# VHH binders against Methionine synthase reductase (mtrr-1): the designs that were tried, part 7

Target 1, 246 residues: Methionine synthase reductase (mtrr-1), of Caenorhabditis elegans (q17574r271to516)
Amino acid sequence: TKPFEVLVVSAEFVTDPFSKKIKTKRMITVDFGDHAAELQYEPGDAIYFCVPNPALEVNFILKRCGVLDIADQQCELSINPKTEKINAQIPGHVHKITTLRHMFTTCLDIRRAPGRPLIRVLAESTSDPNEKRRLLELCSAQGMKDFTDFVRTPGLSLADMLFAFPNVKPPVDRLIELLPRLIPRPYSMSSYENRKARLIYSEMEFPATDGRRHSRKGLATDWLNSLRIGDKVQVLGKEPARFRLP

## First folded at step 23 (VHH)

Design zz4 (from v11 with T104R)
Fold by OpenDDE, last read:
Structure zz4 (fold): chain B 246 residues (1-246), chain A 123 residues (1-123)
Amino acid sequence: as target 1 above (246 residues)
Amino acid sequence: EVQLVESGGGLVQPGGSLRLSCAASGFTFSDYDMYWVRQAPGKGLEWVSEISWSGGSTKYPDSVKGRFTISRDNAKNTLYLQMNSLRPEDTAVYYCAAHSWEYRLSPSEYDYRGQGTLVTVSS
């Protein structure tokens, strides 16, 4: 299914946003408009929000790749006819003609901990021998524990890795190939009436660690927190299908 | 070019055994968790086995547990599936698949998948 646009019609805190003792909860109401006719929601169903990556983080990554200057230039996506990737299709939410910025904003999950293949690419993309050595260790059998302790368990993002290894300049095409799909985030509906769905979410925060310089809120949390009445957002009416960029 | 080439499929009688192989090339095999999946006629893709990138961990669904054994040789870039005590319901095209993340969003989510090898269990 393809994403469609809904309208934010309400956004409010249901708990004290300044309380340190109580988790902050916020209630969002969206209007499905004409799309409501196609949706048969039942109690317990979820709204799947197409949550974009933060612009600043995307810019940072693109800059490190050396392609920030061309990030908004139109490019055409194509599928390698010899690809062994499953479901090698252009995602429904991605236009064939797109931009690097758009792909990194809406298609690629830059917040998931990099896998071993990506870490290897990072290792190959640095001129610093110490960085290279460390990154190779992390993607080696010998470095399994280190990978788990310092990358996987803390949930370091690509940006976190790039901060930790400042001389790494990965090729953007390899990132596009190896980064996981940015998936919509499900939120249970508290109600669905008159073409409007209501959801309540709790904020998620990730603390600073040795690998993460600063604490951050979850991707979806930050995005949802930024929503205002009148905003148009992309959602999926059903569970998103699995796909990868070609 | 990434390639996963399955072999070892064929016709076998119930109770028989087969050993499937998957030759990987065009990527760093040892960086990927590997999977066997199968698709029976008229059915969806079914997860059959999983092995971690290092080979230190294996997982099986109840449907094949105790009968199938997944293994890998990273030096040879090869994945194996030993299938014992085969049943007619095991008849399917078997695919080798690779995934670069430990967590899969769905049982059918993989980065790469081969063209498959047919296994037919029939008397």
Scores: ipSAE 0.446, ipTM 0.773, lowest interface PAE 1.1, mean pLDDT 88
Fold by OpenDDE, look of step 23:
Structure zz4 (fold): chain B 246 residues (1-246), chain A 123 residues (1-123)
Amino acid sequence: as target 1 above (246 residues)
Amino acid sequence: EVQLVESGGGLVQPGGSLRLSCAASGFTFSDYDMYWVRQAPGKGLEWVSEISWSGGSTKYPDSVKGRFTISRDNAKNTLYLQMNSLRPEDTAVYYCAAHSWEYRLSPSEYDYRGQGTLVTVSS
């Protein structure tokens, strides 16, 4: 199924946002408009929001790749015929003509902890021998514990890694190749009536750690918090078979 | 060139055993979680086993749990599947597949997969 546009018709706090004792909750209502006729929602169903990556983080990554100046230049996506990946495909929701900025904003999951292949690419993309050594260690058997403790468990993002290793300049094409697809985020509907779905969500926050220098909110949390009445957002009306959160 | 070459398949009687091997080349084998998957005649692809890149974690579906054992030798770039107590329903082409754990969103998504080796369990 392809994403479609819905309208935010309400967004409000349902708990005291300044309370330190209770977790902040917000309620958002979206209008499905003409799409409502095709949707058969039941209690407990979820809305899948197409959540974009933060602009600042995208810019940071593109800058580190040395391609920020061409980030908005139109390019045509194609599958490399020489690719050996079995499931190499352009996602249905991705336009063939796109930009690097668009890809990193809407198509690539830059918040997921880098896997070993990506860490190896990072190791190969630094001129600093100490950084290289550490990165190679993290993607080695000897560094398994460190990888788990400092990368995987805390859920470091690509940006966190790049921040931690300031001399790493990864090639953008390798990032595009290795980064997973950005998937829509599911939120259970609290109600569905009169073409409108209501959802309540709790904010998620990730604290500062040794690898994450700054606390941050979850990707979806930040985005949902930014929504205002009148905003148009992309959603999937049904659970996509391919979009399952780990 | 990435290659995954399965071997060890063949004809066995019910209750018999086979050991499959998968030789990997053309990529950093130790960076990937490895999988065995199978496809029976007229059926879709079925996940059979999973092993983490380090070999520290293994997973099996209930259909083969207790009978199959996945293992790997990263020094030899080789994946193994020990199959015991084979049943006729285990008849299938068996494939080894590779994927980076960190980017796996679906069990059906693999970066690489071999050509397969046929396992036939019949009396």
Scores: ipSAE 0.265, ipTM 0.670, lowest interface PAE 1.8, mean pLDDT 88
Fold by OpenDDE, fold request of step 24:
Structure zz4 (fold): chain B 246 residues (1-246), chain A 123 residues (1-123)
Amino acid sequence: as target 1 above (246 residues)
Amino acid sequence: EVQLVESGGGLVQPGGSLRLSCAASGFTFSDYDMYWVRQAPGKGLEWVSEISWSGGSTKYPDSVKGRFTISRDNAKNTLYLQMNSLRPEDTAVYYCAAHSWEYRLSPSEYDYRGQGTLVTVSS
């Protein structure tokens, strides 16, 4: 199913956002408009928001790749004829004609902890021997525990990695190849009535670690917190059958 | 060249056991999450099991949970599937598949997949 547009009609805190004693909760209401007629929600159903990546983080990555200046130039996506991947297809929700900025904003998951293949690319993309050594350690069989402890468990993002290794300049085409798809985020509906779905969410925060320079809120949390009445957002109406989350 | 070669399939009676193996080559095996998927006659591809690159996490659908066990040996570039208490409905071609991430978009969306090995459960 293709994403469709819904309208934010309500956004409010249901708990004191300044309280340090209770977790902050916010309630969002969206209007499905004409799409409501096709939707048959049941108790327990979730709405899936197409959450974009933060602009500043996208810019940071594009800059490190040396392509920020051309980030908004139109380009045509094509399948690499040399690919050995068996299902090399352009996703239906991705336009063939796009921009680097658009891809990194809406199509690629830059917050997912980099896998070992991507870390290898990072190791190959630095002129600093100490950085290279450390990154290769994380990619090695001997470094499996280190990889788990320092990258996977903390949930470091690509930006976290690039910040930690300032001389790494990865090629943008390899990032596009290796980064996972940005998937919609599910939120359970608290109610559905009169074409309107209501959801309540709690803020998710990730603390600072030795690998994460500062604490941050989850991608979806930040995005949802930024929503205002009148905003139009992209959603999937029901649980997409093809998606499987870890 | 990337290769995934499944073996261990065959004919077995209901209640029997089989152990499948998948030999990987041409890519860094230990960098990938591995999967077993199966296709029964006239049906689509079905996810059967998953194991993380480190082997620290495994997942199963309810249809095989408690009966099947996935494991891997990264030093040998080999994936395994122990199948116990086999049922006629387990009859299918079984494939090993590789993916770089812990989640997938569809049952058919893997980076690499083998040619499969046939498992037939019949009295």
Scores: ipSAE 0.297, ipTM 0.687, lowest interface PAE 1.4, mean pLDDT 87
Fold by ESMFold2, fold request of step 24:
Structure zz4 (fold): chain B 246 residues (1-246), chain A 123 residues (1-123)
Amino acid sequence: as target 1 above (246 residues)
Amino acid sequence: EVQLVESGGGLVQPGGSLRLSCAASGFTFSDYDMYWVRQAPGKGLEWVSEISWSGGSTKYPDSVKGRFTISRDNAKNTLYLQMNSLRPEDTAVYYCAAHSWEYRLSPSEYDYRGQGTLVTVSS
C-alpha cells in the first residue's frame, strides 16, 4: 500500500567460496523493525527500494533551471488529467508537502538518457546558436545515428547533457512534464530472519546479452554502494506494480 | 492538451479484418515511438505492436505476427493498426500509446495512453 522505512544494519563484501576466481559481491542487511510482522516472505519475493537521485545532480539541474534558491519552497504543480500521464507521486506516509527538491530527488527519473522530446526542449532553451543547431540535429531523422552514438550508447543523463551544453537553461515545468517517473527498484532477498532481510548484489559490468556492450553502473547500484550502517531507507513491500490510469 | 483518440473498433466475424486509427494531438507526434496494446476481458495489458518514431522499425509478438500491421502517418499525426485474419482471442479493448524513452521499466509504462476502442471477434 505505502512505503515504510527500514534501517541499514550491515554492509560488507562477500567472497564467492565456490569460484576459482575472486569475485566482488556486496551484501546489505536491513532491519524491518515493527513492520516485520506484516511482511510475508516467499520464494521469488522482492523488496522495492525507493532510491533517491544524487543530491549533486539534483542541485546542478535546479541551479541550471534558475530555481535552486526556491527548491525547498512549497509549490503547487499542474498535472493535466486528460494526458493519462502521471509524473511522480508523493509516497503515502510522506507529509503532503511538495517542493522542487523533493520532486527531483524522489519522484522524477533524472538518470535515463533523454528522449527526443526532452532534447527538443533543451534546443529551445538556449540562446547559443551552435548548441541549438547541435541539439536539433540530435532529435532529427537524419541524426538517428549521431543520437545513438552520442546519447543512447553512452547512457548520458540530463545532467550530462546540461554539462555538455552549458548555455541551456530549461524551464523547470517542462522538465517535470517530460521526465519519467522514478520507479522503486526491486531486489530479491537472499535471506530473511529475525526481522532482518539480506540482499546480495554484484559489482560487475552488465553482460552484452541484448547486443549492448557496456552500461554505466545504475542509480540503484551506486546508491546501494553508498549505504552505511545507521542509514534509513524507504522500501515498498509486496504491492502490485503501479498502473497508469485508463 | 495531449490526446490520443482511437477509432475503428467494432464487431467482426472470425477471419475478418479491421483497421484501427489513433488521432494524436497536443504533442510532437514524430518524437514518440508508438504502440498498440490490448486488454482482453479479465486480463492484463498485452503489447501487440510497436513502431519507431520515424516509422523505420516495427515489432510484433508471435501472437499477432503476420496478421497485424502497424503504420503511422507523421504528416497527419495518426497511428494505424491493420488487423487481418482476426480470431476470437483477439477480442479486447485496444489502446494507442506513446513513449519517448529508449526503454520501459514496466509493461504498463507509457508516456501517454488513449481511452481505447473495443474490438469483438465473434460468429
Scores: ipSAE 0.011, ipTM 0.508, lowest interface PAE 9.0, mean pLDDT 75
Fold by ESMFold2, fold request of step 24:
Structure zz4 (fold): chain B 246 residues (1-246), chain A 123 residues (1-123)
Amino acid sequence: as target 1 above (246 residues)
Amino acid sequence: EVQLVESGGGLVQPGGSLRLSCAASGFTFSDYDMYWVRQAPGKGLEWVSEISWSGGSTKYPDSVKGRFTISRDNAKNTLYLQMNSLRPEDTAVYYCAAHSWEYRLSPSEYDYRGQGTLVTVSS
């Protein structure tokens, strides 16, 4: 369950000559080094990448919460063992030292479409009565169709919601409580030889016309596309049973 | 201050019945889909029932369908599981769980989960 570091040794574009899709295929090779002997991978096994959230989205969210200027200050967190949720420091919990930037970059899922409790917090965090009414509608029984049509189906993230509702300034501690944990992303190896694994993946884009400010690729795809030869990345083998916060 | 407290477990003979309760506090209960999940000795978590946040939809796996009934009372912040025609294979710790996201990325992903109540089905 503990991540280990692998080295990027190549990154290439691969084309599908018979594809009718707009998607591009890419290939990345990573070197497991000394870890290869203890893992015993075969072609078709999955590699789980510990994919960070994009820095610009993290900074945007932390700025909107009013805490970007303290994002790198150390703070204490606790995890309630009965719920496995992160809380503000509370006596009787397991305490860890971290930073807001680390939590929002590596620990919390900021890309998944917000659920009803998070939307309710957004509604409670604006002084704009039109924003408040609309957000309360989206988390109500009467608004289920609108929630599906305008939030769930387009896959709007927290950042997209904050962009759409510019006067919402959520308390950062409520976001830490309500956001899901970020989990490693699996990719199947197309080959594995001499301690090196090759992965082929497709680029996925989310067009701006689906309610997004800008067209974007998926989180893991954007991150993989940014990797260069010599980069070191964290992975888990084919057994990501549990992922504990730092 | 979120709490999910299960009760109603115990020892019961095969063919018998039990009713589990889960008292919720510290969050808006009616915002959450609710679940019962169980863990048999030496096994992983297994989903056994689900009820939507409004109470309008219920789902069960084939292993318990027709024997178990999930219900909720949003006015009392309480989730229930009526278990009938119990079998030895139903022996497990039963957990109440809450989830507010429309999908789960793993079988054990829930926003909140209680400490569980033991159900033993044995002669």
Scores: ipSAE 0.014, ipTM 0.530, lowest interface PAE 8.2, mean pLDDT 77

Design zz4 (from v11 with T104R)
Fold by ESMFold2, look of step 23:
Structure zz4 (fold): chain B 246 residues (1-246), chain A 123 residues (1-123)
Amino acid sequence: as target 1 above (246 residues)
Amino acid sequence: EVQLVESGGGLVQPGGSLRLSCAASGFTFSDYDMYWVRQAPGKGLEWVSEISWSGGSTKYPDSVKGRFTISRDNAKNTLYLQMNSLRPEDTAVYYCAAHSWEYRLSPSEYDYRGQGTLVTVSS
């Protein structure tokens, strides 16, 4: 599918934003404009938002890789022809010729908690013996409980790990290999009329006391909350119903 | 270069058994959760089994529970699928697959997949 732009025309609270007893709910209305004639949406259908990673986290990661100074230079991607992922190809929203900044902003999921392969790369990417020992321990069988308690359950991101291990400088090519695809985020329409779609969403928050230095909300929620009337956002286009893929 | 090479497929009679192997190279095998998926002729991919990186957790859909057993040998970088009480419905190309991220993520997206081995269950 091809991404296209829609326009934010309202953003409102549905529940008390300061109540600690209920999750905050908000409503966003987007205008499909001229694209509405090409699309066959019904209430209950999903809109898929192309949600970018936060710029501060991207810059922090690229700086730690030693590549922030070339982040906007064009580079070329290639695929190993001897093995394949299921659907092993450059993702449809990632061009074959791109930049490191574009990849880390729109193509790679930097918020998902690192798995053991990525943590091993972090361990191999530091000269600090205390950091290396701790990271190797988190990759090991004897460290499985600590990995669960301090990385997986709190949902620490790559940036959180790099902050906790300040001497780790990972190779950018290994991050590109190991970070998952950043996928569009689906939100159900509560209504669709006159080329406008309304969406209701709940906020999620990850409090600082779960091993984070700072409280954070989910990536999509935080981005949606930042939208203002007049903002343009990218969504995936909907294929005609006859040709929709699973 | 990453490689996953399946072997052990073949023709077997209903009620019979087969053991599939998947030899892994080019990555740290013990860091990955491993999967078997299959594709019957003209059908989509079907998840068959999952084993955690350490081997401590295994999962199966109802269609194969009690008949199939996934295992791994991290010292030999090898994944196995023991298939017992085979039925004609088990006829498919079987693929091994590796996933670098957390268990609770969708299994329909894998980092690596092999070329597959054919299992035919017929009299």
Scores: ipSAE 0.005, ipTM 0.381, lowest interface PAE 10.9, mean pLDDT 76
Fold by OpenDDE, last read:
Structure zz4 (fold): chain B 246 residues (1-246), chain A 123 residues (1-123)
Amino acid sequence: as target 1 above (246 residues)
Amino acid sequence: EVQLVESGGGLVQPGGSLRLSCAASGFTFSDYDMYWVRQAPGKGLEWVSEISWSGGSTKYPDSVKGRFTISRDNAKNTLYLQMNSLRPEDTAVYYCAAHSWEYRLSPSEYDYRGQGTLVTVSS
């Protein structure tokens, strides 16, 4: 199934957004328009939002890679027919002609904690011996506990890692190869009526930790919070098979 | 160049055993979680087994649990699958696959996959 456009027709706070005692909840209503006729939702179904990465964070990463100046140059994506790599699938919403900026904004999950292969690339991409040593430890068997405690458990993003290791300059092609795909975010529908789906969500926050300098909100939380009446957003009507766990 | 080469497949009678091997090259084998997946004739890819990068954790679907054992030798860049008590329904092409993340994805989401080795269980 390909993403399709829906219209935000309502966006409001259900709880007091200024209350420190109560978690902020927001209700969003989207209109499926002509697509509603093809969609059969049942109670408990979810809407899958195609959530983009923040522009500032994308710029930061591209800058660290040294390719910010060419980030908007058009390129044609092709799959190497000789590659055994299966993870090179282009999401349906990504055109063959694209840019680095577009890829990092809509295709790659830059918020997921880096895996060991990516951490190794980061280790190989620093001129600082101490950074290199620490990064190699994190992706080693000896550093398993440190990896879990420092990277995985707190859910450090690529940007968090780059902030923590300021001399790391990873090659952009390796990031494209190793970063996971940005997947749509599911939200349960509280109601579906008259071509409109309603959802209520709670804000998700990530606190400051040893590897995260500043607290941040979840990717989807930030994006949903930014939605206003009249906005057009990309969604999937059903759970993508490719994103389901067996 | 990334290579995953499976071996050890063949014809076996029901109740028999086989041991599959997968030789990896062209990437840091020890950084990846490894998987066995299979495709039976006329069916889609099915997850068969998983082992973490360090070898400390293994997972199996109910269909093969207790019969199959996945293992790895990082020093030799080799993945293994011991298959015991084989059944006709185990007949499939078996693929070795690699993934860089510590979570299980669908069979179509692996980073690398070999060409496969055929296992036929028949009387």
Scores: ipSAE 0.373, ipTM 0.734, lowest interface PAE 1.3, mean pLDDT 89

